# VHH binders against Probable asparagine synthetase [glutamine-hydrolyzing] (asns), part 22

Target 1, 187 residues: Probable asparagine synthetase [glutamine-hydrolyzing] (asns), of Dictyostelium discoideum (Social amoeba) (q54mb4r2to188)
Amino acid sequence: CGILAILNSLEEASKLRKKALSLSSRLRHRGPDWNGIYQSSDSILTHERLAIVGLENGAQPLLNEDETIALTVNGEIYNHEKLREDLVATGKHTFKTHSDCEPILHLYEDKGDDFVHMLDGDFAFVVYNKKANSFLAARDPIGVVPLYIGWHKDGSIWFSSEMKAIKDDCYKFQPFPPGHYFSSKTK
Key: E = the ipSAE of ESMFold2; O = the ipSAE of OpenDDE; V2 = 0.75 times the mean of E and O plus 0.25 times the DockQ between their complexes.

## First folded at step 15 (VHH; framework vhh_enristomig)

Design j5 (at its last look DockQ between E and O 0.79; V2 from the best seeds 0.70)
Fold by OpenDDE, look of step 15:
Structure j5 (fold): chain B 187 residues (1-187), chain A 118 residues (1-118)
Amino acid sequence: as target 1 above (187 residues)
Amino acid sequence: EVQLLESGGGEVQPGGSLRLSCAASGFTVSSSYISWYRQAPGKQREWVSTIYSTGRTYYAESVKGRFTISRDNAKNTLYLQMSSLRAEDTAVYYCARGPYTLGSEDYWGQGTLVTVKP
C-alpha cells in the first residue's frame, strides 16, 4: 500500500493528475494493483494497493457522504469499532464502508484538526477537505507507518508513504516525524 | 487549553526505582494517547513510552521490562514507573499529548529531571 497527496498545487489539473498517477505508480510493488484517485482543482490524493479491494472493503481514497472530504491512509485503526459507534450515535454520519479507517474521515468532519489523539492505531494519513480547501496529515506516535513530507516550489505540500514519490519534485523533503500532524490551518 | 505538568524526578542510585507523574488538564487522559519523552544532556530527545486511549501501551526498546506507563483516570494523571534504573536513564523527562505540530516545540513543558548516579 502507498499513499500520495499533493495539496494546493498551481499545476494545471490535467497535468497534475498525470503527474500524480505517474508518481503513485512508483508505490506499486506487485500486480494486480488497485489505484484510487481523488482530485480537486488544486489537490490530489492517490492510494495504491497490492490487491484489488472492493468498495465494501474501503477502496481508497475514502470519501464522506457528499464527497467533499477525501482520506488516503495507510495502516490500521484498532479502536475503529468504538469510534464508529460513537460517530453513528451522533446521527450525523452514514458509513459507506467497513473500513477501519473510515472513522478518521468523519472525525475530521466533526472535530477538524483535533481528533488524532483519539486514535489507537498504526497509521499515516492525509485527509483533504475540498469545500474548505484544507488538509490534515498525521502519523502515529510510534511511527509504525512511514510518511514523508515535501515542499514544492509552487508552494504545494506533498505527502507520501515513500520518499521516491516526492523527492524528484520537491526542493525540500523529510521524514514526517512520528506523533506529529501537519495542518493547512496552522502551517 | 491542554496542559501537562511533570513531577517526581530526583536523584536515585543505579538499580533504584522512581515514579514520575504527569498531571493533565484541558483534556481527558483516557480519551487520548499520551507519551513520555526524555532528553539527556547533549543528546536528542527520544521517545520513551505511549499509552493510547484504549490502554494499549508501547515502549522504547531501551526501557522495555523496566518502565511501565499507566494512568489514573480519576486523577487525570499519567505515570511512568521506572525500575532498575541505569546511568543512561539520566535525562529530563517530558510528557506530552499527541499529536504535535510539525515544526513546533511549544508543546513541551518544563519536564522533570531524573539523575541516576552512584
Scores: ipSAE 0.848, ipTM 0.925, lowest interface PAE 0.5, mean pLDDT 93
Fold by ESMFold2, look of step 15:
Structure j5 (fold): chain B 187 residues (1-187), chain A 118 residues (1-118)
Amino acid sequence: as target 1 above (187 residues)
Amino acid sequence: EVQLLESGGGEVQPGGSLRLSCAASGFTVSSSYISWYRQAPGKQREWVSTIYSTGRTYYAESVKGRFTISRDNAKNTLYLQMSSLRAEDTAVYYCARGPYTLGSEDYWGQGTLVTVKP
């Protein structure tokens, strides 16, 4: 499975969508795949998965209740049951899927940038709040799940599972370092 | 405010053992993943070990079988038990809660120095 996220682009929305779909297709594995896409006026998140993955198991990007927050993620969150229990107990959140990664949506909503330390798992993700126009990307402390970050001349910031999705468009790119997060609010 | 204070470093002979401590304040050590890192003279900082909130542990290949990360929830403290120490384990050791921010200046704190004599 593969992720691509392009945040805060100046590109016209329909052109951005075509570009993202083309680049995301480079992340497909052999055999029929499905892709999910979430787009705002200036940002787009995609996820490539095997065709046999259904909505019950977290068709991605994952969305919160009013679809203002979107998550594209690869990996596994080992302590998801505890996180989910605590989030449900607040009375502020309802879960839509059985995905072990879905708690990330609500943690971002509740805690902003201060939640990644709570995640036990192998992961790489981008979570985006369309209403606040904010985002956070993070990678697990060991670096089990790959992630790359890139900078585009139009000021947009790109994230991808593989360099081949960003290398031709970004003037600067690098592996996203394990055990780090990038926040739209923290330069 | 979250604080982590490393201690327990010192000089040891090759093959010796040492236990490092990381005293935490401002959070509960069982609520976060916490990692040990080290930096030898002239080398980049490297990841050593992580303990997750569930107690699951992971180790860098260079230390597997020789180092053990653990925690004492009552004392709000993490430990790194080091055994079969080698000269290449000489480094300043740091503990950290959760992720560092990308694109900001990182302060690693003071750390605790471990010196293994040849």
Scores: ipSAE 0.493, ipTM 0.770, lowest interface PAE 1.5, mean pLDDT 87
ESMFold2 (binder alone), look of step 15: mean pLDDT 81; pTM 0.824

Design j6 (from x1 with G103E; at its last look DockQ between E and O 0.81; V2 from the best seeds 0.77)
Fold by ESMFold2, look of step 15:
Structure j6 (fold): chain B 187 residues (1-187), chain A 117 residues (1-117)
Amino acid sequence: as target 1 above (187 residues)
Amino acid sequence: EVQLLESGGGEVQPGGSLRLSCAASGFTVSSSYISWYRQAPGKQREWVSTIYSTGRTYYAESVKGRFTISRDNAKNTLYLQMSSLRAEDTAVYYCARGPYTLESDYWGQGTLVTVKP
């Protein structure tokens, strides 16, 4: 499975969508019946997965109740049951899927950028709140799941599972180091 | 305020043992994943070991079988037990709760381990 996220681009929305779909096609495990897209006026998140995997785990990007927060993620969250139980106990959240990664969505709602330390797992993700115009990307401490970060001249920040999706458009790009996060609030 | 303080570094002979401590305050050590990293002079920082909130542990290949990460929940403290130390283990060791920000190279003070040639 593969992810691509382009955040806060100056490109016109329809052109951004076409470019993102073209670039996402370079990621592994794609086909005509499996892709997921979430787009705002200046940002887009994509997810590519095998159709078989998508039957019971919910479509990605995952969305909160009013669809203002979106999550694209690869990996597994080993302690998802505990996280979900605690989040349900708050009474603040409605879970929509059985995905082990859905707790990330609601932790971002509740804690902003101070939740990644709570995640036991192998992961790479981008979570985006279009109402707040905020985002956070993170990669697991061991680096099991690949992730890359890139910077575009228009100020947008790009994230992808593979360098080939970002290398031709970003003036600077690098592997996203394991055990790190990037937050729109800290830049 | 969340704080992690490394201690226990020092000089040691090749083949020797040393235990590093990471004293935590402002959070419960079992609520987070916590990692050790190290940086040798002139080298890039590298991951050493992680203990997950559930207690699962992982190690870099270079230290597997020689280092053990553990925690004492009653003392809110983590440990890195190092044995069979070699010159290549000489580094400043850092303890971290969860991820570092990509935008900064600040890792705190760390604790220096020197394995004599």
Scores: ipSAE 0.723, ipTM 0.873, lowest interface PAE 0.8, mean pLDDT 88
Fold by OpenDDE, look of step 15:
Structure j6 (fold): chain B 187 residues (1-187), chain A 117 residues (1-117)
Amino acid sequence: as target 1 above (187 residues)
Amino acid sequence: EVQLLESGGGEVQPGGSLRLSCAASGFTVSSSYISWYRQAPGKQREWVSTIYSTGRTYYAESVKGRFTISRDNAKNTLYLQMSSLRAEDTAVYYCARGPYTLESDYWGQGTLVTVKP
């Protein structure tokens, strides 16, 4: 699987979409693949996966109930059942998929930036709130799942599972360090 | 406010043992992943071990089989049991609750471990 997120871009939406799709295609490595995309006025999230990977795990990006929040994630959340149980118990959330990563979405809804420490898993993700125009990126503390961050000249922030999707467009880029998060609220 | 305070450091001979403690406040250790890091003089900070909310643990290759991370939920305290200590284990040890920002990391004062004959 591969993820690409472009946040707060000044590029025209249609051009941004074409660019994102083109770059995301670089993240395809095997056989027939599926591409998912979520786009707002200035941000776009993509997810590449093998077509053989069943839809039962939920097509990405994962979306909340009103589709104002989108999540693109690589990895696995091991304590997803407990998280799901707790989230359901609040009465605030309706799960759409059986994805182990969907709890991330709803935790973000409830807790904002302060929930990543609750996760047990191997993960790299970007969650974007269209309504608030905010985002959060995080990588697991061990760094099992790769993630890279890039800075674009227009001020946009880029995230990708592979450097090749970022390096051509960003003037600065680096591996996203394990155990870190990046929030638009604290940048 | 998240606060962490390390203790238990000291001087020990090679092959010796020490147990470090990390007293946590402002959050529940059993509900978070917490990690140990260390920094030797003139070297970069390195990850040592992590315990997740589920109790799952990870270790750096350099300390596997020698160090054990654990927690006491009642005391809201993280531990690092170190055994078979080596000279190269000499460092200031830090505990931290992730995640961290790119701009800055939260670190306590740390506790110094010195392994020397």
Scores: ipSAE 0.800, ipTM 0.903, lowest interface PAE 0.5, mean pLDDT 93
ESMFold2 (binder alone), look of step 15: mean pLDDT 81; pTM 0.821

## First folded at step 16 (VHH; framework vhh_enristomig)

Design ctl (from j3 with Y33S Y52S R56S Y100S L102S; at its last look DockQ between E and O 0.02; V2 from the best seeds 0.00; counts 0 for: repeat SSSS H30, pae E 12.4 > 2, placed apart)
Fold by OpenDDE, look of step 16:
Structure ctl (fold): chain B 187 residues (1-187), chain A 117 residues (1-117)
Amino acid sequence: as target 1 above (187 residues)
Amino acid sequence: EVQLLESGGGEVQPGGSLRLSCAASGFTVSSSSISWYRQAPGKQREWVSTISSTGSTYYAESVKGRFTISRDNAKNTLYLQMSSLRAEDTAVYYCARGPSTSGQDYWGQGTLVTVKP
């Protein structure tokens, strides 16, 4: 699987979409199928996967009930059953998929930035709130799942499973450190 | 209010052992991933170990086999048992809830570990 996220870009939406599609295609060796794209006025999330893998998990990006929050994620959440159980118990959420990663979406909705500590697993993800125009990126403590961060001259922040999707457009880029998260609220 | 307080640091000889403690308040350690970090003089802070909400443990390659992370749920405390200590283990050791960020992490003040003859 491969992920690409471009957050808070000043590029025209149509051009941004074309750019994201082009760059995401570089990640297709991780998965030949385009699962989907989520785009707001200034942000875009993409996900590539193998067609035969994770069909039960649904297409990514994963979306919350009103589609105001989008999640693109690689990896596995080990404690997803407990998380799901607790989230369902609140009566506030309806799960759309059997994805072990879907709890991330709803936790972000409920808790904002203060939930990553609840996760056990190997993961790299970007979750985006269209309504609030906020986002959160995180990588597991040991860095099993790769993630890179880039900075664009227009002020946008980029995340990708591979550096090659970022390096041509960003003036600065680096591996996203294991065991960290990046919040738009504290960037 | 979430608070973390590290203790147990000190000076030890190479090959020695030391046990660090991190007393947590404002949240339940058994329901959260908690990590140890360390920062040596002139170096960047680095990840050392994590115990997940499910009890899974993870270690940096540099400390694997020598350090053991654990928690006492009754005391709501995180521990780091360090053995076979080396000079390069000298650092201020911090505990944090979950992964770190520039502005929203809950860190303690740290505890100094010095390994020297």
Scores: ipSAE 0.055, ipTM 0.534, lowest interface PAE 1.9, mean pLDDT 90
Fold by ESMFold2, look of step 16:
Structure ctl (fold): chain B 187 residues (1-187), chain A 117 residues (1-117)
Amino acid sequence: as target 1 above (187 residues)
Amino acid sequence: EVQLLESGGGEVQPGGSLRLSCAASGFTVSSSSISWYRQAPGKQREWVSTISSTGSTYYAESVKGRFTISRDNAKNTLYLQMSSLRAEDTAVYYCARGPSTSGQDYWGQGTLVTVKP
């Protein structure tokens, strides 16, 4: 699967969308034409899938109840049942899918950037709150799941599962360090 | 550890048939979607076929009517029956465990199918 996220771009929204769709196609392994996209005025998250059968289990990006929070993710969250139980117990959240990664949406909603330590798994993700215009990217402690970070001269921050989606546009890019997160709120 | 091992590739004449196998370990083939992909020399890897956990089958337009995906739960093995082979079907064929709801993939090492003119 392929992840591409472009956050807080100064580029005009329609141009940003065309760029993101073109770049995300580099991550596709040729199959049914499904490329999952979520866009705000200055940010885009995409997820490319290998086959259509995953759609019944939650098309990505995953969305919260009012679609203000979007998540693009690769990996597995081993303690998802416990996280889901705790989140349901708050009475604040309704889960839409059986995805083991869906708890990330609601944790971000409840705790901002103070939840990554609670995740037990192999993962790379970007979660975005459209109302707050905030985002958080994180990678598992070992770095089992690939993730790259890039910087564009317009000030936007790019994340992708592969360098080929960001190397032609970002003036600087590197592997996202394992066991780290990047928060729009603090950096 | 999840492992996928393809076999059954070889050289065949146009119009011929081959049956590919994908032996799975570390998971049960009936518990997830499993797909075949292929990559011709100098080209991007492309999706060929998928069988879902419930047994529904899906095919790329280029192979519909010629290829059949199936599985044998007792042997924990996925198959791709290829018929009416064409030169354009020449590729390394991979089986892949379809993405979990989180999107993580597992791939085999591949088996070469060559369709000679």
Scores: ipSAE 0.000, ipTM 0.192, lowest interface PAE 12.4, mean pLDDT 80
ESMFold2 (binder alone), look of step 16: mean pLDDT 82; pTM 0.818

Design o1 (from j3 with Y100F; at its last look DockQ between E and O 0.86; V2 from the best seeds 0.80)
Fold by ESMFold2, look of step 16:
Structure o1 (fold): chain B 187 residues (1-187), chain A 117 residues (1-117)
Amino acid sequence: as target 1 above (187 residues)
Amino acid sequence: EVQLLESGGGEVQPGGSLRLSCAASGFTVSSSYISWYRQAPGKQREWVSTIYSTGRTYYAESVKGRFTISRDNAKNTLYLQMSSLRAEDTAVYYCARGPFTLGQDYWGQGTLVTVKP
């Protein structure tokens, strides 16, 4: 599985989409088994997976009820049942899939950047709220799941599972350190 | 205010043991993942161990089998039990509730462990 996210680009939307699809294809092992795309006027999230692995966990990016929040994620969240229970108890959220990662959507909606410490898992993700124009990327404290961050000249911030998706476009890029997060709110 | 305060450091002979403590306030230790890190003089900080909210634990390869992270929920405190200590374990040890922003540099006071001759 592979993720690519390009946040707050100045590129024209149709050109951004074509570029992101091309770059996301670099994350495939055997070709286009299955992929998903979520796009706003200036941001795009993609996910690449082997079809058989992903069918039971729902299509990514994962979306909240009104599709204003999107999540692209690799990993597992072992305490998802407790997180779901607490989120459902608020009366504010309805889950759409059985994915163990779906709670991240609603935690971001409810808690902003103060939820990653609650996750028991191995993960790398980008969650994006189109309505608030906010995003957060995070990587598990051990670094089991790979993630890279890049900076583009147009001010956009790029995230990917592998450097090859961002190295040709970003003027600066690096591995995303384990146990860290990047929030649009701290830009 | 979230606060974590380390203690229990000191001098020890090679092969010896120490138990470090991490007293938490402003949050419940069982609600979060919490990690130990260490930094030797002139070196970068190194991840040592993590305990998740569920109680699952993980260790860096360099300390696996020698260090044990644990939690006392009643005292809201974490521990790092260190055994078979080596000169390479000499460092300031920090406990922290992640995640951290990129480039975050201040991690608190820590507690110094020195492994002598």
Scores: ipSAE 0.729, ipTM 0.879, lowest interface PAE 0.8, mean pLDDT 88
Fold by OpenDDE, look of step 16:
Structure o1 (fold): chain B 187 residues (1-187), chain A 117 residues (1-117)
Amino acid sequence: as target 1 above (187 residues)
Amino acid sequence: EVQLLESGGGEVQPGGSLRLSCAASGFTVSSSYISWYRQAPGKQREWVSTIYSTGRTYYAESVKGRFTISRDNAKNTLYLQMSSLRAEDTAVYYCARGPFTLGQDYWGQGTLVTVKP
């Protein structure tokens, strides 16, 4: 699987979409692949996967109930059952998939930036709130799942599971360090 | 405010044992993943071990089988039991609650562990 996120871009929406699709295609592996996209006015999240893999978990990006929050994620959340139970118990959330990663969406919705420490898993993800125009990227403390961050000249922030998806367009890029998060609220 | 205070460091001989403590405040250790790091003289800081909210633990290969991370929920304290200590384990040891803000890491004062004959 591969993820790409372009946040707060000044590029025209159609051009941004074309660019994101082109770059995301670099993240495809052997075999028939599926591409998922979530796009707002200035941000876009993509997810590449094998077409036959993970169908039971729902297509990515994962979306909350009103589709104002989108999540693109690689990895596995091991304590997802407990997280799901707690979230459901609030009466505020309806889960749409069986994805172990869906709790991330609802935790972000409820807690904002301060929930990643609750996760037990191997993960790299970007979650985006269209309504608030905010985002959060995080990588697991061990660094099992790779993630890269890039900075674009227009001020947009890029995230990808592979450097090749961002290195050509970003003037600065680096591995996203394990055990860190990047928030639009504190950038 | 999240605060962490390391203690328990000292000088030990190779093959010896030492137990480090990390007193946490401002958050509940049992509801978070929390980690030990260390920095040897002239070297970069490296990850040592993590315990998740679930109690699941991870270790760097260099310390696996020798170090044990644990916590006391009642005391809101993290521990690192070190055994079979080696000279290369000499470092300042830090505990930290993740995740860290990119470009803005939080570290306590650390506690020095020196392993020498």
Scores: ipSAE 0.834, ipTM 0.922, lowest interface PAE 0.5, mean pLDDT 94
ESMFold2 (binder alone), look of step 16: mean pLDDT 81; pTM 0.820

Design o2 (from j3 with G103E; at its last look DockQ between E and O 0.81; V2 from the best seeds 0.70)
Fold by ESMFold2, look of step 16:
Structure o2 (fold): chain B 187 residues (1-187), chain A 117 residues (1-117)
Amino acid sequence: as target 1 above (187 residues)
Amino acid sequence: EVQLLESGGGEVQPGGSLRLSCAASGFTVSSSYISWYRQAPGKQREWVSTIYSTGRTYYAESVKGRFTISRDNAKNTLYLQMSSLRAEDTAVYYCARGPYTLEQDYWGQGTLVTVKP
């Protein structure tokens, strides 16, 4: 499975979509491929998976109830049952999938940037709120799941599971350091 | 005010032991993952160990079998028990709730561990 996210681009939306789909296809590894897409006027999140393997985790990007928040994620959240129980108990959230990563959506909704410390897991993700035009990318404290960050000349910030999806377009790119996050508020 | 204060560092001979403490305030240590990191002079900061909210523990390969992370929920404190210490373990040790921002990454003072050559 592979993720690509391009956030706050100046590119025209249809051209951005075509570019993102082309780049996301570089993350496919074998078997019949499927990709999921979530797009706003200036941002796009994609997820690549083997169609056979990924069906059990729900379609990505994962979406909250009104589809204003989207999550593209690789990894496993070991304490997802406790997180889900607590979120359901608030009475504010309805889960749509069986994915162990779905709690991230609702934690972002409830807590903004202040929830990643609650996640027991191996992960790399980008969560995006279209309504607030905010995003957060994070990588687990050990660095088990790969993630890269890139900067494009148009000011957009790029995230990908593999460097090959961003190296040709970003003027600067690097591995995303384990145990760190990038927030649209800190840019 | 979330705060983590390291202590227990000092000078030790090769093969010796030390126990580092990390006193937490402003949050409950069992609600978050918490990690130990270290930074030797002139080197990059290195992950050492993590304890997850559930109590599961993980270690860098370089310290497996020699270091043990633990916590005392009643005292809201984390520990790093270090044994069989080597010269390459010399570093300032930090405990951190994480995650850190890429741009604004303050580590605090830490606690210095010096292992004689």
Scores: ipSAE 0.579, ipTM 0.824, lowest interface PAE 1.6, mean pLDDT 87
Fold by OpenDDE, look of step 16:
Structure o2 (fold): chain B 187 residues (1-187), chain A 117 residues (1-117)
Amino acid sequence: as target 1 above (187 residues)
Amino acid sequence: EVQLLESGGGEVQPGGSLRLSCAASGFTVSSSYISWYRQAPGKQREWVSTIYSTGRTYYAESVKGRFTISRDNAKNTLYLQMSSLRAEDTAVYYCARGPYTLEQDYWGQGTLVTVKP
């Protein structure tokens, strides 16, 4: 699987979409593959997966109930059952998939940036809130799942599971350090 | 505000044991993944161990089998039991609550561990 996120871009939406799809295709390792995309006015999230890889886990990006929050994620959340139970118990959330990663979406909705410490898993993800025009990226403490961050000249921030998806467009890029998060609210 | 205070460091002979403590405030250790790091003189800071909210633990290969990370929920304190200490374990040891920003980490002042004959 591969993820690409372009956040707060000044590029025209159609051009951004074309660009993101082109770059995301670089993250395909096998065929046939499936591509998912979520796009707002200035941000876009993509997810590449093998077509045979479980639709039961939900197509990515994962979306909340009103589709104002989108999540693109690689990895596995080991304590997802407990997280799900707690989230359901609030009466505020309806889960749409059986994805172990869906709790991330709803935790972000409820808690903002302060929830990643609750996770037990191997993960790299970007979650985006269209309504608030905010985003959060995070990588697991051990760094099992790779993630890279890039800075674009237009001020947009890029994240990708592979450097090749961002290195050509970003003037600066680096591995996203394990155990870190990047928030639009604190950048 | 997240605060961490490391203690328990000292001088010990090779093969010896030492137990470090990290007193946490501003968050609940049992609800978070929290980690030990160390920085040896002239070297970069390196990850040592992590305990997740679930109690699952990870260790760097260099300390696996010798170090044990644990926590006391009642005391909101993180521990690192070190055994079979080696000279290369000499470092300032830090505890930190994840996750961290690119610009900011939640670290204590650290506690010095010196392993020498």
Scores: ipSAE 0.745, ipTM 0.882, lowest interface PAE 0.6, mean pLDDT 93
ESMFold2 (binder alone), look of step 16: mean pLDDT 81; pTM 0.823

